# VH-VL binders against Mucin-5B (MUC5B): the designs that were tried, part 32

Target 1, 171 residues: Mucin-5B (MUC5B), of Gallus gallus (Chicken) (q98ui9r863to1033)
Amino acid sequence: GTCTVYGNGHYMSFDGEKFDFLGDCDYILAQDFCPNNMDAGTFRIVIQNNACGKSLSICSLKITLIFESSEIRLLEGRIQEIATDPGAEKNYKVDLRGGYIVIETTQGMSFMWDQKTTVVVHVTPSFQGKVCGLCGDFDGRSRNDFTTRGQSVEMSIQEFGNSWKITSTCS
Key: E = the ipSAE of ESMFold2; O = the ipSAE of OpenDDE; V2 = 0.75 times the mean of E and O plus 0.25 times the DockQ between their complexes.

## First folded at step 19 (VH-VL; framework fv_fezakinumab)

Design m02 (from d05 with light chain G52Y; at its last look DockQ between E and O 0.72; V2 from the best seeds 0.80)
Fold by ESMFold2, look of step 19:
Parts: sequence; C-alpha cells; structure tokens
Structure m02 (fold): chain C 171 residues (1-171), chain A 119 residues (1-119), chain B 111 residues (1-111)
Amino acid sequence: as target 1 above (171 residues)
Amino acid sequence: QVQLVQSGAEVKKPGASVKVSCKASGYTFTDYYMHWVRQAPGQGLEWVGWINPNAGGTFYAQKFRGRVTMTRDTSISTAYMELSRLRSDDTAVYYCARSKYTWYRFDHWGRGTLVTVSS
Amino acid sequence: QAVLTQPPSVSGAPGQRVTISCTGSSSNIGSYYDVYWYQQLPGTAPKLLIYYNSYRPSGVPDRFSGSKSGTSASLAITGLQAEDEADYYCQSYDTSSYGWVFGGGTQLTVL
C-alpha cells in the first residue's frame, strides 16, 4: 500500500482514502509500533509541518525516522543519521536520486521525500493490519483508516489527526 | 519460555571486582540486547548499560564508564557484567533484562544477583 | 536524584482508583520514543506492566492503564485490589544521552 502527503496537509492513506488535515505539531505519519502488530515493529515516521507565511500553507517538513538501530533526521534537505547502536547491521539504505531522498528498509517499507513538502511511503502487503498513524491501518478497508491511537474509528478528520499528535511539541 | 538465570550472590571488599553472569534460554540469544540494571537496598532502579550479543558492541551509562565491562559468550548464551574498583555504594541487586532494540521495552528480567561490598 | 519524578507513595482503598505520575523533560518523556511502566512486587524482579505509553502485555489486568501527554506520563489503576500493592517505575529513553532513565519509584499501599 502507498501513502502520500502533499504540502498543504493533503493525504492519501495506504488504503486509498483521501483527506485533508492541517496541524502545526509533530505527528506520527506511519509506523508498525502498533498494538495491532504482534511483532516488535521496524519503523516510525514522525513529521512536523513548517508553515509558509500563510497559516494554511506548508513550505517544508521536518521528518524523523526511527528504525531498529538508527534515528534519521531530515530537515531543510539535510540528512542526519544517528546510530543508537553503531555496531548493528542497518535495516535500511539511504539514497539520493534526482532531488529526492529515498530510504528503504529490508522489511519492505519505502520512503521518498522531495526535500520540501511531498512524502511518499510505500509498504509491502506483509504490513497489512500492522501499521498505524495518519496513513491509516492498511487493513484493506478505507473506513478503518481513521482509527485513532486508542484503536477506535472516529467520525471526524480533526479528531483522527489530533489522536496522532505528539503533544510535547505544541500548545 | 524465556528465562534469564543469574549467578549467585557475591560478597566483596572495596577495591575488588565482581563479575555477574546471566544465562539466557527460550529464545535466540543474539536477537536481543541485554541490559544491566541495579537496585541498591531500599532504592530505585538504575540503568548500567547494554551489550549487543550479536555484534559484541556495548554502551554504558556515564556514571559507570571506566569501571564496567560487559561481555558475552554466544556459545553458551550468557552475558556478563564486570564492575571494578568496587565501593560500598555499589552494594545492590544487579538485574539483567532483555530488549529487542536499545530503546525498546524490557520484557524479561533475571531474578537479580545481590552484590555486597563491605569493609 | 531520579531524572523522572514520581511521587514516593500513593495509597487507596480496595475498589478505588489511584494514579501515579511520572514527570520528565522533552529529551525523554517528551521525545518520539515510548514510555514504559514496570511493577515490582516485594522481593521480586520488575515486570513489564505498560508499553507503547498505554498498552498492556497479555496477562496484565485491564484495570491498569497508561497515558502520556507533553513531558509527563501517568499510570492509573482502577478497581484497586490488595495484590496491586507494589512499587511502580516509569522508564523513558533519553535522547540527550541515548540511554535509559527510570523514575524514582512509587510505593502503592492498599488500605
């Protein structure tokens, strides 16, 4: 499944559901560190939207990826890799292609960022039912994509988006 | 069934060293980090450091750098923690605990090894 | 002194609700990493009680719940039972050192 983020808070979930959400905090875009995943999980992607001079537009992203033995920080087109265990085998590879940063894990997650406001996250079918976040749960049903962090399906986009907020970075 | 079996209690004098062992069973020893955590009598938990048994890499809390050495023997699925230049305030129960990643939950703990340092 | 601050003790009568707070900073509880809780019964090793900030391993009763907001975390116990009398520790990964910090522990007494 493929999840896409377009600069002004436009989302296409892993199950193909389109929605708009604008928040000015940090949010979990996608991860497999979820209670619906019985395994340990392999990735967490956190985004922060940086506004342009207008309150409803986004010019750039700050992105943090947490993998098994490394944390990757993406800011202003820069890549900072921080090993939490420098002696461990990395489960990912970083590549730079035509202005895009491409990060792929051995478990089948693929991340692509245009270094501005466009992000694409792809996961292989083995992740079905194992992911959570703004990109939804990839369970084959778009209705369930709005599952909150408390594992309930919510009726409003704003409630859904705010359930994935990391509150230490706002209010 | 995951088990972490630790070596027996030790009594040491100040200035000596102690080596505590933690034998793992019921899982693939090299797939999980081993942490050491100590607890002085009547006190809270204090993290000492970790070893990656697959690669042999270690990371120690600042307080223990220069005095602690963590090793392992993968052929017998055993992790070790050695603490040197012992002081009386090193008296504690020393636990081993495992995690999948260095930043991940400690889902199984040994029963602890009491180390008593007295002059 | 512990990096994460917990009340040293909490008490409640059977059937009541108690909460145990855990206060840290943006580098630990407020980071992008999860908070964990452990229960330590008298004379025993700690046992994992809460993971991913708020979820229970199998075998942990549903009267235990966790939450995280800002730079603080909280453990709640409802329907308090005598068997809940124990010490409780919060734990967080600290991104300033990339090491672990524990709270000082909270002794729960069931009246």
Scores: ipSAE 0.799, ipTM 0.898, lowest interface PAE 0.8, mean pLDDT 89
Fold by OpenDDE, look of step 19:
Structure m02 (fold): chain C 171 residues (1-171), chain A 119 residues (1-119), chain B 111 residues (1-111)
Amino acid sequence: as target 1 above (171 residues)
Amino acid sequence: QVQLVQSGAEVKKPGASVKVSCKASGYTFTDYYMHWVRQAPGQGLEWVGWINPNAGGTFYAQKFRGRVTMTRDTSISTAYMELSRLRSDDTAVYYCARSKYTWYRFDHWGRGTLVTVSS
Amino acid sequence: QAVLTQPPSVSGAPGQRVTISCTGSSSNIGSYYDVYWYQQLPGTAPKLLIYYNSYRPSGVPDRFSGSKSGTSASLAITGLQAEDEADYYCQSYDTSSYGWVFGGGTQLTVL
């Protein structure tokens, strides 16, 4: 499954559902720390839109990736890795490929960022039904891609998006 | 099933040291972090620190740094917490608890070990 | 160090709904990590009650629910039963100290 974020708040879920969302907080884009995943999670991707001044247009992204023993903070081309356990083996690799920051986990999640407004998250079939967030649950049904963090299906994109708010940076 | 069996109650004098054990079973000991949490009588929970049973790394709450030492014996799936220079306010029930990650949920707890520090 | 604040006590009659708040003193509390809740019955060890802010482990009745907004979390118990009488603790990871913080605990009394 492939989830794509591009342009000015455009999203394509793992199951191919398109929607537009312009939030001003931190949101869970995709993760496998989900109630439908009986296993412990392996990744969490948090995204924050940085507006262009006073406009609602997105100029850049602030992205944080949470892994088993490390956290990666991405902002304006800066890659900051923070180890929560320096002695633990990392479950991911970081590469720079053609202007993209590419992060791949050993469990089959790949993250790509053009260091602008395009983010691509790919997960192997093993993640089917085990992921959640703005990108949906990758269960092959786009109809339920707007499932809130509270596990209700919402028709309102704003309600759906806001349910995946993890921190409030809203003014 | 997952079990964390802790050592028995301890009575210590001020200035002494205490070493509490936590034997894990029902899961791969080295796949989870072991945390220690204490609770003074009638008080709340206080996190002490964690140990990585696989690598042996530790991280302690600032309050306990210099006094606490966490170790493990992987051959017997046992974690240890040693607290030195004991004082009366160290009197508490000490719990071991496991988590998959250092920042993840404490999904199983030991029954606790009462450590009493009195003159 | 960040602090999680809980009311020291709450009470309710059987069948009622009660809520326990957990308020962080810093935005670092629960930043990119979740709030957890634990139930501690009298004379026993704490038990995981809520994870990921709002999800229940197997065996936890659905009358227990959790929510989080900003730096504040809440535990709600509907259809209160006598067996719910216990201490409840919220927990969050402090991204400043890289350690765990517990709330002060809330004693729930069922009247």
Scores: ipSAE 0.842, ipTM 0.929, lowest interface PAE 0.6, mean pLDDT 93
ESMFold2 (binder alone), look of step 19: mean pLDDT 92; pTM 0.930

Design m03 (from d05 with light chain N53D; at its last fold request DockQ between E and O 0.61; V2 from the best seeds 0.80)
Fold by ESMFold2, look of step 19:
Structure m03 (fold): chain C 171 residues (1-171), chain A 119 residues (1-119), chain B 111 residues (1-111)
Amino acid sequence: as target 1 above (171 residues)
Amino acid sequence: QVQLVQSGAEVKKPGASVKVSCKASGYTFTDYYMHWVRQAPGQGLEWVGWINPNAGGTFYAQKFRGRVTMTRDTSISTAYMELSRLRSDDTAVYYCARSKYTWYRFDHWGRGTLVTVSS
Amino acid sequence: QAVLTQPPSVSGAPGQRVTISCTGSSSNIGSYYDVYWYQQLPGTAPKLLIYGDSYRPSGVPDRFSGSKSGTSASLAITGLQAEDEADYYCQSYDTSSYGWVFGGGTQLTVL
């Protein structure tokens, strides 16, 4: 399944549902630290849109990826890696491909960022029913794509998006 | 069945060292971090640090750096915590606990090892 | 002084609801990492009670619930029972030190 973020807060979920969401906090884009995942999770992707000065348009993204033994911060095309255990073997690779920053894990998550406003997250079928966030739950049904962090299905885009915000980051 | 079996109670004099052990069973020892947490009588929980049994790397809370050493023996699936230059306020129950990642939940705990420091 | 602030004690009658607060900062409870709760029954080791801010491990009754907002977390216990008498600790990963911090603990009395 493939989730895409583009333009001014436009999303296509892992199950192909399109929606628009523009928030001023940091949000969980996708993760596998979800209650239906019986295993320990392997990734968490946090995203925030940065406005163009005082415009409502989106100029850039701030992205943080949390992996098993590292935290990766992406801002304005720059990559900062912070090891939570420097001696641990990394289960991800960072690469540049045609102007995209590409980060792939051994568990089958692929992250691609054009260093501006376009993000693509791909997960292999082994993640079905194990992911959650703004990208939805990848269960093959669009009805469940708007599952909140509290595990309710919401049809309001505003309520769905707000359920995935990290409330300490709100203005 | 995951089990963490800790060494028996210790009585030490001020200035001595103590080495407590935590033997793991029921899982692959090198797949999980081992943490040490202490609890003084009537007090709360205080994190001491972790060891990665696979590589042997360690990370200690600032308060304990310079006095604590964590080691392991992978051949017997055992983690150790050694605390040196003991003083009376080191009297506590010392727990081992495991986590999948350094920043992840402690899903299993040992029963604790009472260390008493008195002259 | 504990990095995460909890009330030292709370009490409630059987069948009632109690809440236990846990207040921290943007570097710990307000970070991108989860908050955990542990129950410590008298004379025993701590036991994982809540993970992922609000999820329950298998075997934990749904009378226990967790939540997080801003830089504070909360544990709620409904239908209070005598066996709930215990100490309760919140725990958070602190991104300023990349180490663990616990709350000071809350002693729950049922009477």
Scores: ipSAE 0.815, ipTM 0.902, lowest interface PAE 0.8, mean pLDDT 90
Fold by OpenDDE, fold request of step 21:
Structure m03 (fold): chain C 171 residues (1-171), chain A 119 residues (1-119), chain B 111 residues (1-111)
Amino acid sequence: as target 1 above (171 residues)
Amino acid sequence: QVQLVQSGAEVKKPGASVKVSCKASGYTFTDYYMHWVRQAPGQGLEWVGWINPNAGGTFYAQKFRGRVTMTRDTSISTAYMELSRLRSDDTAVYYCARSKYTWYRFDHWGRGTLVTVSS
Amino acid sequence: QAVLTQPPSVSGAPGQRVTISCTGSSSNIGSYYDVYWYQQLPGTAPKLLIYGDSYRPSGVPDRFSGSKSGTSASLAITGLQAEDEADYYCQSYDTSSYGWVFGGGTQLTVL
């Protein structure tokens, strides 16, 4: 499954559901630390939107990835790795490919960022039904992709989007 | 079934040291971190530190640095916490608890070990 | 040592709804790491009650719910039962110290 974030708040879930969401806070884009995943999670992707001045348009992104023993903070082309256990083996690798920052986990999650407003998250079939966030649960049913953190299905995109707000950085 | 079996109650004098053990079973010992949390009588929970049973790395709360030592014996799936230079305010029930990651949920706890420090 | 702030005690009658607050800072509850809640029955070890801010482990009734907003978290208990009488602790990973912090604990009394 492939989740894509592009342009001014355009999203496509793992199951292909498209929606527009303009948030100026921090949101869980995708993770496998979900109630529907009986295994321990392996990744969390948090996206922070920054508005263009007084406009509602998104100008830049701050992205934080949480892995098993490390955290990666992406900001303005800077890659900062913070080890939560410096003695533990990392479950990911970081690469720069054609202007993209690419991060791949051993479990089959791949993250790509053009260092602008395009983010692509790919998960192998092994993640089916085990992920959650703005990108949905990758269960093959697009109708339930708007499942909130509280595990209810919402028809309102704003309510759905806001439910995945992880912290307030709204200006 | 996951079990964390801790050593028995200890009575120590001020200035002494105590070593509490936590034997794990029902899961792969080296796949989870072991945390230590203490609780003084009638008080709340206080995190002491963690050990990575696989790599042997440790991280302690600032309050206990220089006085606490966490170790493990992988051959018997046992974690140890040693606290030295004991004082009366170290009197507490000491718990071991496991987590998959250093920052993840404490999903199983030992029953606790009472350590009493008195003159 | 940084601590999370909880009310020392709350009470409610059977069947009522009670809420326990947990207030922290931007480096712990306000971080990208989750808040956890533990239930401690008298004379027992703490038990995981809520993980991932709002998720319930197997065996935890759905009358327990967790939420987080900003630098605060909350545990709600609906349909209060006598067996819910216990101490409740919130927990958060602090990104400034890279250690765990607990709330002071809340004693819940069922009237």
Scores: ipSAE 0.926, ipTM 0.959, lowest interface PAE 0.5, mean pLDDT 95
ESMFold2 (binder alone), look of step 19: mean pLDDT 92; pTM 0.932
OpenDDE, look of step 19: ipSAE 0.895; ipTM 0.949
ESMFold2, look of step 20: ipSAE 0.784; ipTM 0.888
ESMFold2 (binder alone), look of step 20: mean pLDDT 92; pTM 0.930
OpenDDE, look of step 20: ipSAE 0.850; ipTM 0.936
ESMFold2, fold request of step 21: ipSAE 0.783, 0.790, 0.799; ipTM 0.888, 0.885, 0.895
ESMFold2 (binder alone), fold request of step 21: mean pLDDT 91, 92, 92; pTM 0.915, 0.930, 0.926
OpenDDE, fold request of step 21: ipSAE 0.923, 0.912; ipTM 0.958, 0.955

Design m04 (from d05 with light chain S26T G52Y; at its last read DockQ between E and O 0.66; V2 from the best seeds 0.82)
Fold by OpenDDE, last read:
Structure m04 (fold): chain C 171 residues (1-171), chain A 119 residues (1-119), chain B 111 residues (1-111)
Amino acid sequence: as target 1 above (171 residues)
Amino acid sequence: QVQLVQSGAEVKKPGASVKVSCKASGYTFTDYYMHWVRQAPGQGLEWVGWINPNAGGTFYAQKFRGRVTMTRDTSISTAYMELSRLRSDDTAVYYCARSKYTWYRFDHWGRGTLVTVSS
Amino acid sequence: QAVLTQPPSVSGAPGQRVTISCTGSTSNIGSYYDVYWYQQLPGTAPKLLIYYNSYRPSGVPDRFSGSKSGTSASLAITGLQAEDEADYYCQSYDTSSYGWVFGGGTQLTVL
């Protein structure tokens, strides 16, 4: 499954559902730390839109990735890795391919960012039904992709989006 | 089933050291971190630190740095917490608790080990 | 001197709804790490009650619910029962100290 974020708050979920959302805080884009995942998670992707002044246009993204023993903070082309356990083996690799920052986990999640406003998250079929966030649950049914963090299906995109809010760095 | 069996109660004098053990079973010992949490009588929970049983790395709360040492014996799936230069305010029940990651939920706890420090 | 702030005690009658608050900061509850809640029955070790801010492990009744907003978290118990009498602790991973912090604990009394 492939989730795509592009332009001014345009999203396409893992199951192909499209929606627009312009949040002013940090949001869980995708993760496998989900109630439907019986195993411990392996990644969490947090995204924040940085608006162009007072306009609704997005100028940049702030992205934080949480992995098993490290976290990565991406901002304005800067890659900052912080180890939560320096002695543990990392479950990811960081690479620069063309203009993209690419991060791949051993479990089959790949993150790509053009260092602008385009983010692509790909997960292997093994993640079906085990992921959650703005990108949905990758269960093959797009109709339930607007499942809130509280596990209710929400028709309001705003309510759905806000349910995945992390308020630590709200604008 | 997952079990964390801790050593028995200890009575120590101020200035002494205590070493509490936590034997894990029912899971792969090296796949999870072991945390130590203490609770003074009638008080709340206080995190002491964690050890990575696989790599042997440790991280302690600042309050205990210099006095606490966490170790493990993988051959017997046992974690140890040693606290030195004991004070009366170190009197507490000490728990070991398992987590998949350093920042992840404590899903199983030992029954606790009472350490009493008294003159 | 718990880093997270909880009310020392709450009480309710059977069948009532009670709420336990947990207040932290941007470096812990307000961070991108989750809040956890533990129940500690008298004379026992803590037990995981809520994970991922609002989810219940198997065996925990749906009377228990958790939420997180901003730098605060909340545990709600509906249909209060006598067996709910216990101490409740919130927990958060602090991104400043890279360690765990607990609330001071809340003693719940069922009247």
Scores: ipSAE 0.926, ipTM 0.959, lowest interface PAE 0.5, mean pLDDT 95
Fold by ESMFold2, look of step 20:
Structure m04 (fold): chain C 171 residues (1-171), chain A 119 residues (1-119), chain B 111 residues (1-111)
Amino acid sequence: as target 1 above (171 residues)
Amino acid sequence: QVQLVQSGAEVKKPGASVKVSCKASGYTFTDYYMHWVRQAPGQGLEWVGWINPNAGGTFYAQKFRGRVTMTRDTSISTAYMELSRLRSDDTAVYYCARSKYTWYRFDHWGRGTLVTVSS
Amino acid sequence: QAVLTQPPSVSGAPGQRVTISCTGSTSNIGSYYDVYWYQQLPGTAPKLLIYYNSYRPSGVPDRFSGSKSGTSASLAITGLQAEDEADYYCQSYDTSSYGWVFGGGTQLTVL
């Protein structure tokens, strides 16, 4: 399954659900540190917006990836790797391909960032039902009931997005 | 299924060293970090450090650097913590606990080893 | 003292709700890493009670719940029972040192 973030807060979830969300905090984009995953998780991706000089639009992101033995920080095309255990074998590889930062784990998560506002997260089918975050749970069925036919509204996009915020970053 | 069996209580004099063991069973010993946590009588939990049994790498809380050494013997799935130059305020129960990653939950604990340091 | 601040003691009657606070900073509770809680019954090793800030391992009653907001975390116990009498510790990964910190512990007394 593939999750995409593009433009000013546009999302397509692992299950193909589209939504728009802008918040003032940092948010969990995707992770497998979820209670529905019986195994230990392998990745967590946190996303935050960054203002672009004199512009009011978002032109770059700050992204933090937490892996088994390292924390990776991405800002303005720079990569900072911080080992939580420098002696451990890394479960990921970092590469730069044609202006994209590409990070892939041995467990089948692939992350691509154009160093601006476009992020693509791909997970292999083995992650089905094991992930959570703004990208959804990849269960083969939509659990975002916000958009319905007719009159009813089941869940607001803002409530869903706010459920994944990291509240310490809202100041 | 997972078990962490610690060595027996120890009584030491100030200035001595103590080595506590933690034998793991029911899982692949080298797949999990081993942490050491101590608790002085009537007091709270204090993290001492971790060892990665796979590579033998260690990381110690600043308070214990220079006095603590963590080792392991992978052939018997056993982690060790040695504390040197003991003082009376090192009297505590010393626990081993495992985690999948250095920053991950401690899901299994040993029953503790009482170390008493008396003049 | 402890980097994470907990009340030294709390008490409640059977059936009541009690809460145990755990106050830290942006480098620990307010970080991108999770808060954990442990229960320690008298004379025993600590046992994992809450993980991922708010979830229970199997075998932990649903009257235990956790949360975090900002730089603080909270453990709530509803329907208080005599067997809940224990010490409770919060735990957080501290990104300023990349090591662990515990709260000072809270002794819960069931009246």
Scores: ipSAE 0.835, ipTM 0.914, lowest interface PAE 0.7, mean pLDDT 88
ESMFold2, look of step 19: ipSAE 0.824; ipTM 0.907
ESMFold2 (binder alone), look of step 19: mean pLDDT 92; pTM 0.933
OpenDDE, look of step 19: ipSAE 0.888; ipTM 0.948
ESMFold2 (binder alone), look of step 20: mean pLDDT 92; pTM 0.931
OpenDDE, look of step 20: ipSAE 0.840; ipTM 0.933
ESMFold2, fold request of step 21: ipSAE 0.821, 0.790, 0.832; ipTM 0.905, 0.886, 0.908
ESMFold2 (binder alone), fold request of step 21: mean pLDDT 92, 92, 92; pTM 0.940, 0.927, 0.926
OpenDDE, fold request of step 21: ipSAE 0.923, 0.925, 0.922; ipTM 0.958, 0.959, 0.957
ESMFold2, last read: ipSAE 0.824, 0.808, 0.795; ipTM 0.907, 0.898, 0.891
ESMFold2 (binder alone), last read: mean pLDDT 92, 92, 92; pTM 0.929, 0.927, 0.928
OpenDDE, last read: ipSAE 0.920, 0.919; ipTM 0.956, 0.955

Design m05 (from b03 with light chain G52Y; at its last look DockQ between E and O 0.61; V2 from the best seeds 0.78)
Fold by ESMFold2, look of step 19:
Order: structure tokens, then sequence, then C-alpha cells
Structure m05 (fold): chain C 171 residues (1-171), chain A 119 residues (1-119), chain B 111 residues (1-111)
């Protein structure tokens, strides 16, 4: 499954759902550190939008990836890798490919960032039902099933997005 | 059945060293980090450091660097913590605890080893 | 002395709700790493109570809940019972040292 973030808070989930969410805090984009995953997780991707001055438009992203034995920080074209156990074998590789920063794990997660506002996260089928975050749970169903009910009380996109907020220092 | 079985209580004089052990069973010993955490009488929990049983790599809290050594013997699935130049304020229960990653939850703990340092 | 600040004690009557706070900084609770809670009954080792900031391991009653906001975390116990009388510790990974920090502990008394 493939999740894409682009432009001004536009998302395509692992299950193909399109939605818009504009938050000014730090959010879990995708991870497998989820209660529906019986095993220990292998990745966490945190994303923060950087506004254009005081506008609500997005000019850049701050991205943090947490892996088994390392943390990777991506900001303003810089890559900072911090080993939490420098003697451990890394479960990921970092590459620069055609202007994209590409980070791939041995477990089948691929992360691509154009160093601006476009992020693509791909996970192999082995992650079905094991992921959570703004990219959804990759369960084969669209989250927008809530909107097809018409008569039911449903969670708004804003409430969904804010449920994945990991810091509150901005709001 | 994950178990962490620790060595028995010890009484030491100031200036001595102590080596406590933690024998693991019910899981693959080299797949999890082993942490040591101490608790002085009536006090809270204090993290000492970790060892990666696979590599033998270690990382110690700054307070203990230069006095603590963590080792392991993978053939008997046992981790060790040695604390040297003991002082009376090292009197504590010393726990071992495992985690999948250095920054991950401690999901199993040993019963603790009381180390008493007194003259 | 503890890097994470907890109240030294809290109390409540059976059936009531109690809350235990845990205050830290941007390098620990305010980081992107999870906060964990442990329950320690007298004379025993700590036991994992809350993981991923807010989730319960199997066997932990649903009256226990956790949350995290900014640089603070909170443990709530609803429907307080006598067996909840214990010490409670928050724990966070500290990115300034890349080591663990615990709160000073909170002694819960059930009246």
Amino acid sequence: as target 1 above (171 residues)
Amino acid sequence: QVQLVQSGAEVKKPGASVKVSCKASGYTFTDYYMHWVRQAPGQGLEWVGWINPNSGGTFYAQKFRGRVTMTRDTSISTAYMELSRLRSDDTAVYYCARSKYTWYRFDHWGRGTLVTVSS
Amino acid sequence: QAVLTQPPSVSGAPGQRVTISCTGSSSNIGSYYDVYWYQQLPGTAPKLLIYYNSYRPSGVPDRFSGSKSGTSASLAITGLQAEDEADYYCQSYDTSSYGWVFGGGTQLTVL
C-alpha cells in the first residue's frame, strides 16, 4: 500500500482514501507501533508542517523517522542520523535519488521525500492491519465509509487528524 | 514463559565491588536489550544502563560511568552488572529488565537483588 | 531530584477517580518517544501498566488510562479499588542524554 502527502495538507491513505487535513502541530503520519500489531514495531514517521510566514499555506516539512536503533531528522535539506545503539545493525538505508531522499527498511517500508512538501510512504503487504496514523490502517477498507452512512454521527476529518497529534506545544 | 532470575542478596563494605546476575529464559536472549534499574530504600527508580546481549555493546547513565560494567554470557543466557568502589548510598535493590529497543518499554523485570553497603 | 516530576502522594475513596501527573520537558515527555507507566506493589518489582502513552497490556483493567500532552503525561484510575494501592512511576526516553528517566513515584492510598 502507498500513502501520499502533497501540497497544502492533501493526503491519499494506504487504502486509497483522499482527504485534506491542515494541522499546525506534529502528527504521526505512519507507524507500526500500534495496538493492532502483536509484534514490536519497526518504524514511526512524524511530520510537521511549516507555514509560509503567518499564512496557513505550507512551505516545507519537518520529518522525524524513528527506527529500531536510530532516529533520523529531516529539516531544510539536512539529514541528521542519531544512533540510539551505534553498535546495532541498522534496519534501514538512506539514499538520495533524483532530488528525493529515500529511506527504506529491511521490513518493507519505503519513505520518499522531495525535500519540500511531497512525501510518499510505501509498505509491503506484510504490513496489512499492522499500521496506524494519518495514512490509515491499511485494512483494505476506505475510512470514508463513515461519509456513506448519511444518517450516522461520524468523526470529522479534523477530529481524525487531531487524534494523531503527538505534541501539543503548538496548539 | 519469560523469566528473569536474579542472584541473591549481598552485603558489602564501602570500597568493595559487587557483581549481580540476571538469567533469562523463555525467549531468545540476544533479541532483547537488558537494562539495570536500582531503587534505594524508600526511594524511586533509577536507570543504570543497558547491554545489547547480541553485540556486548553497553550504554551507561552518566552518574555510573567509570564505576559500572555490564557484561553477558550468551551460552547461559545471563547478564551481569558489576558496580565498583561501593558507597553507602549504593545500597539498593538492583533490578534487571528487558526491552526490545533501547528506547522501548520494559515488559519484564527480575525480582531484584538487594545490595547492602555498610561497615 | 527526579527529572520527571510526580506528586509524592495521591489518595481517593473506593469508586472515585484519581489522576497522577508526570511533568517533564521537550527532551523527554515532549519528544516523539512514548511515555510508559509502571505499578509497583509493596515488596515487588515494577509491572508495566501503560505503553504507547495510553494503551494497556493484557491483564490491566480498563479503569487505568494514560494520556500525554505537551511536556506532561497523566495516569488516571477510575472506579478506584483497594488493590490499586501502590506506587506509580512514569518513564520517558530522554533525547538530551539518550537514556531513561523516571518520575519520582507517586504513592496511591485508597481510603
Scores: ipSAE 0.806, ipTM 0.894, lowest interface PAE 0.7, mean pLDDT 89
Fold by OpenDDE, look of step 19:
Structure m05 (fold): chain C 171 residues (1-171), chain A 119 residues (1-119), chain B 111 residues (1-111)
Amino acid sequence: as target 1 above (171 residues)
Amino acid sequence: QVQLVQSGAEVKKPGASVKVSCKASGYTFTDYYMHWVRQAPGQGLEWVGWINPNSGGTFYAQKFRGRVTMTRDTSISTAYMELSRLRSDDTAVYYCARSKYTWYRFDHWGRGTLVTVSS
Amino acid sequence: QAVLTQPPSVSGAPGQRVTISCTGSSSNIGSYYDVYWYQQLPGTAPKLLIYYNSYRPSGVPDRFSGSKSGTSASLAITGLQAEDEADYYCQSYDTSSYGWVFGGGTQLTVL
């Protein structure tokens, strides 16, 4: 499954559902720390839109990735890795490929960011039905991709998006 | 099933040291972190620190640094917490609890070990 | 160090709804990391009650629910039962100290 974030708040879920969302907080884009995953999670991707001044247009992204023993904070031109356990083996690799920051986990999640407004998250079939967030649950059904963090299906994109708010940075 | 069996109650004098054990079973000991949490009588929970049983790495709460030592014996799936220079306010029930990650849920707890420090 | 604040006690009659608040003193509390709740019955060890802010482990009744907004979390118990009488603790990872912080605990009394 492939989830894509691009342009000015455009999203395509793992199951191919498209929607537009312009939030001004931190949101869970995708993770496997989900109630429908009986296993321990392996990744969490948090995304924050940085507006262009007073405009609603997105100029940049602030991205935080949480892994088993590390946290990665991504800003324009900066990759900051923070180890929560320096002695633990990392479950991910970081590469720079053609202007993209690429992060791959041993469990089959790949994250790509053009360091602008395009983010691509790919998960192997093993993640089917085990992921959640703005990218949906990758269960092959786009109909339920707007499942809130509270596990209800919402028709309102705003309500859906806001349900995945993790930190309030709203003005 | 997952079990964390702790050592028995301890009575110590001020200035002494105490070493509490926590034997794990029902899971791979080295796949989870072991945390220690204490609770003074009638008080709340206080996190002491964690140990990585695989690497032996530790991280302690600031309050306990210099006095606490966490170790493990992987051959017997046992974690240890030693607290030195005991004071009366160290009187508490000490719990071991496991988590998959250092920042993850404490999904199983020992029954606790009462450590009483009195003159 | 960040602090999680809980009311020291709450009470309710059987069948009623009660809520326990957990308020972080810093934005570092719960930032990118979730809040967990534990139930401690009298004379027993704590038990995981809520994880990922709002999800229940197997065996936990759906009468228990959790929510989080910003640096504040809340535990709600509906259809209160006598067996719910216990101490409840919220927990969050402090990104400033890289350690765990527990709330002060809330004693729930069923009247």
Scores: ipSAE 0.861, ipTM 0.935, lowest interface PAE 0.5, mean pLDDT 94
ESMFold2 (binder alone), look of step 19: mean pLDDT 92; pTM 0.930

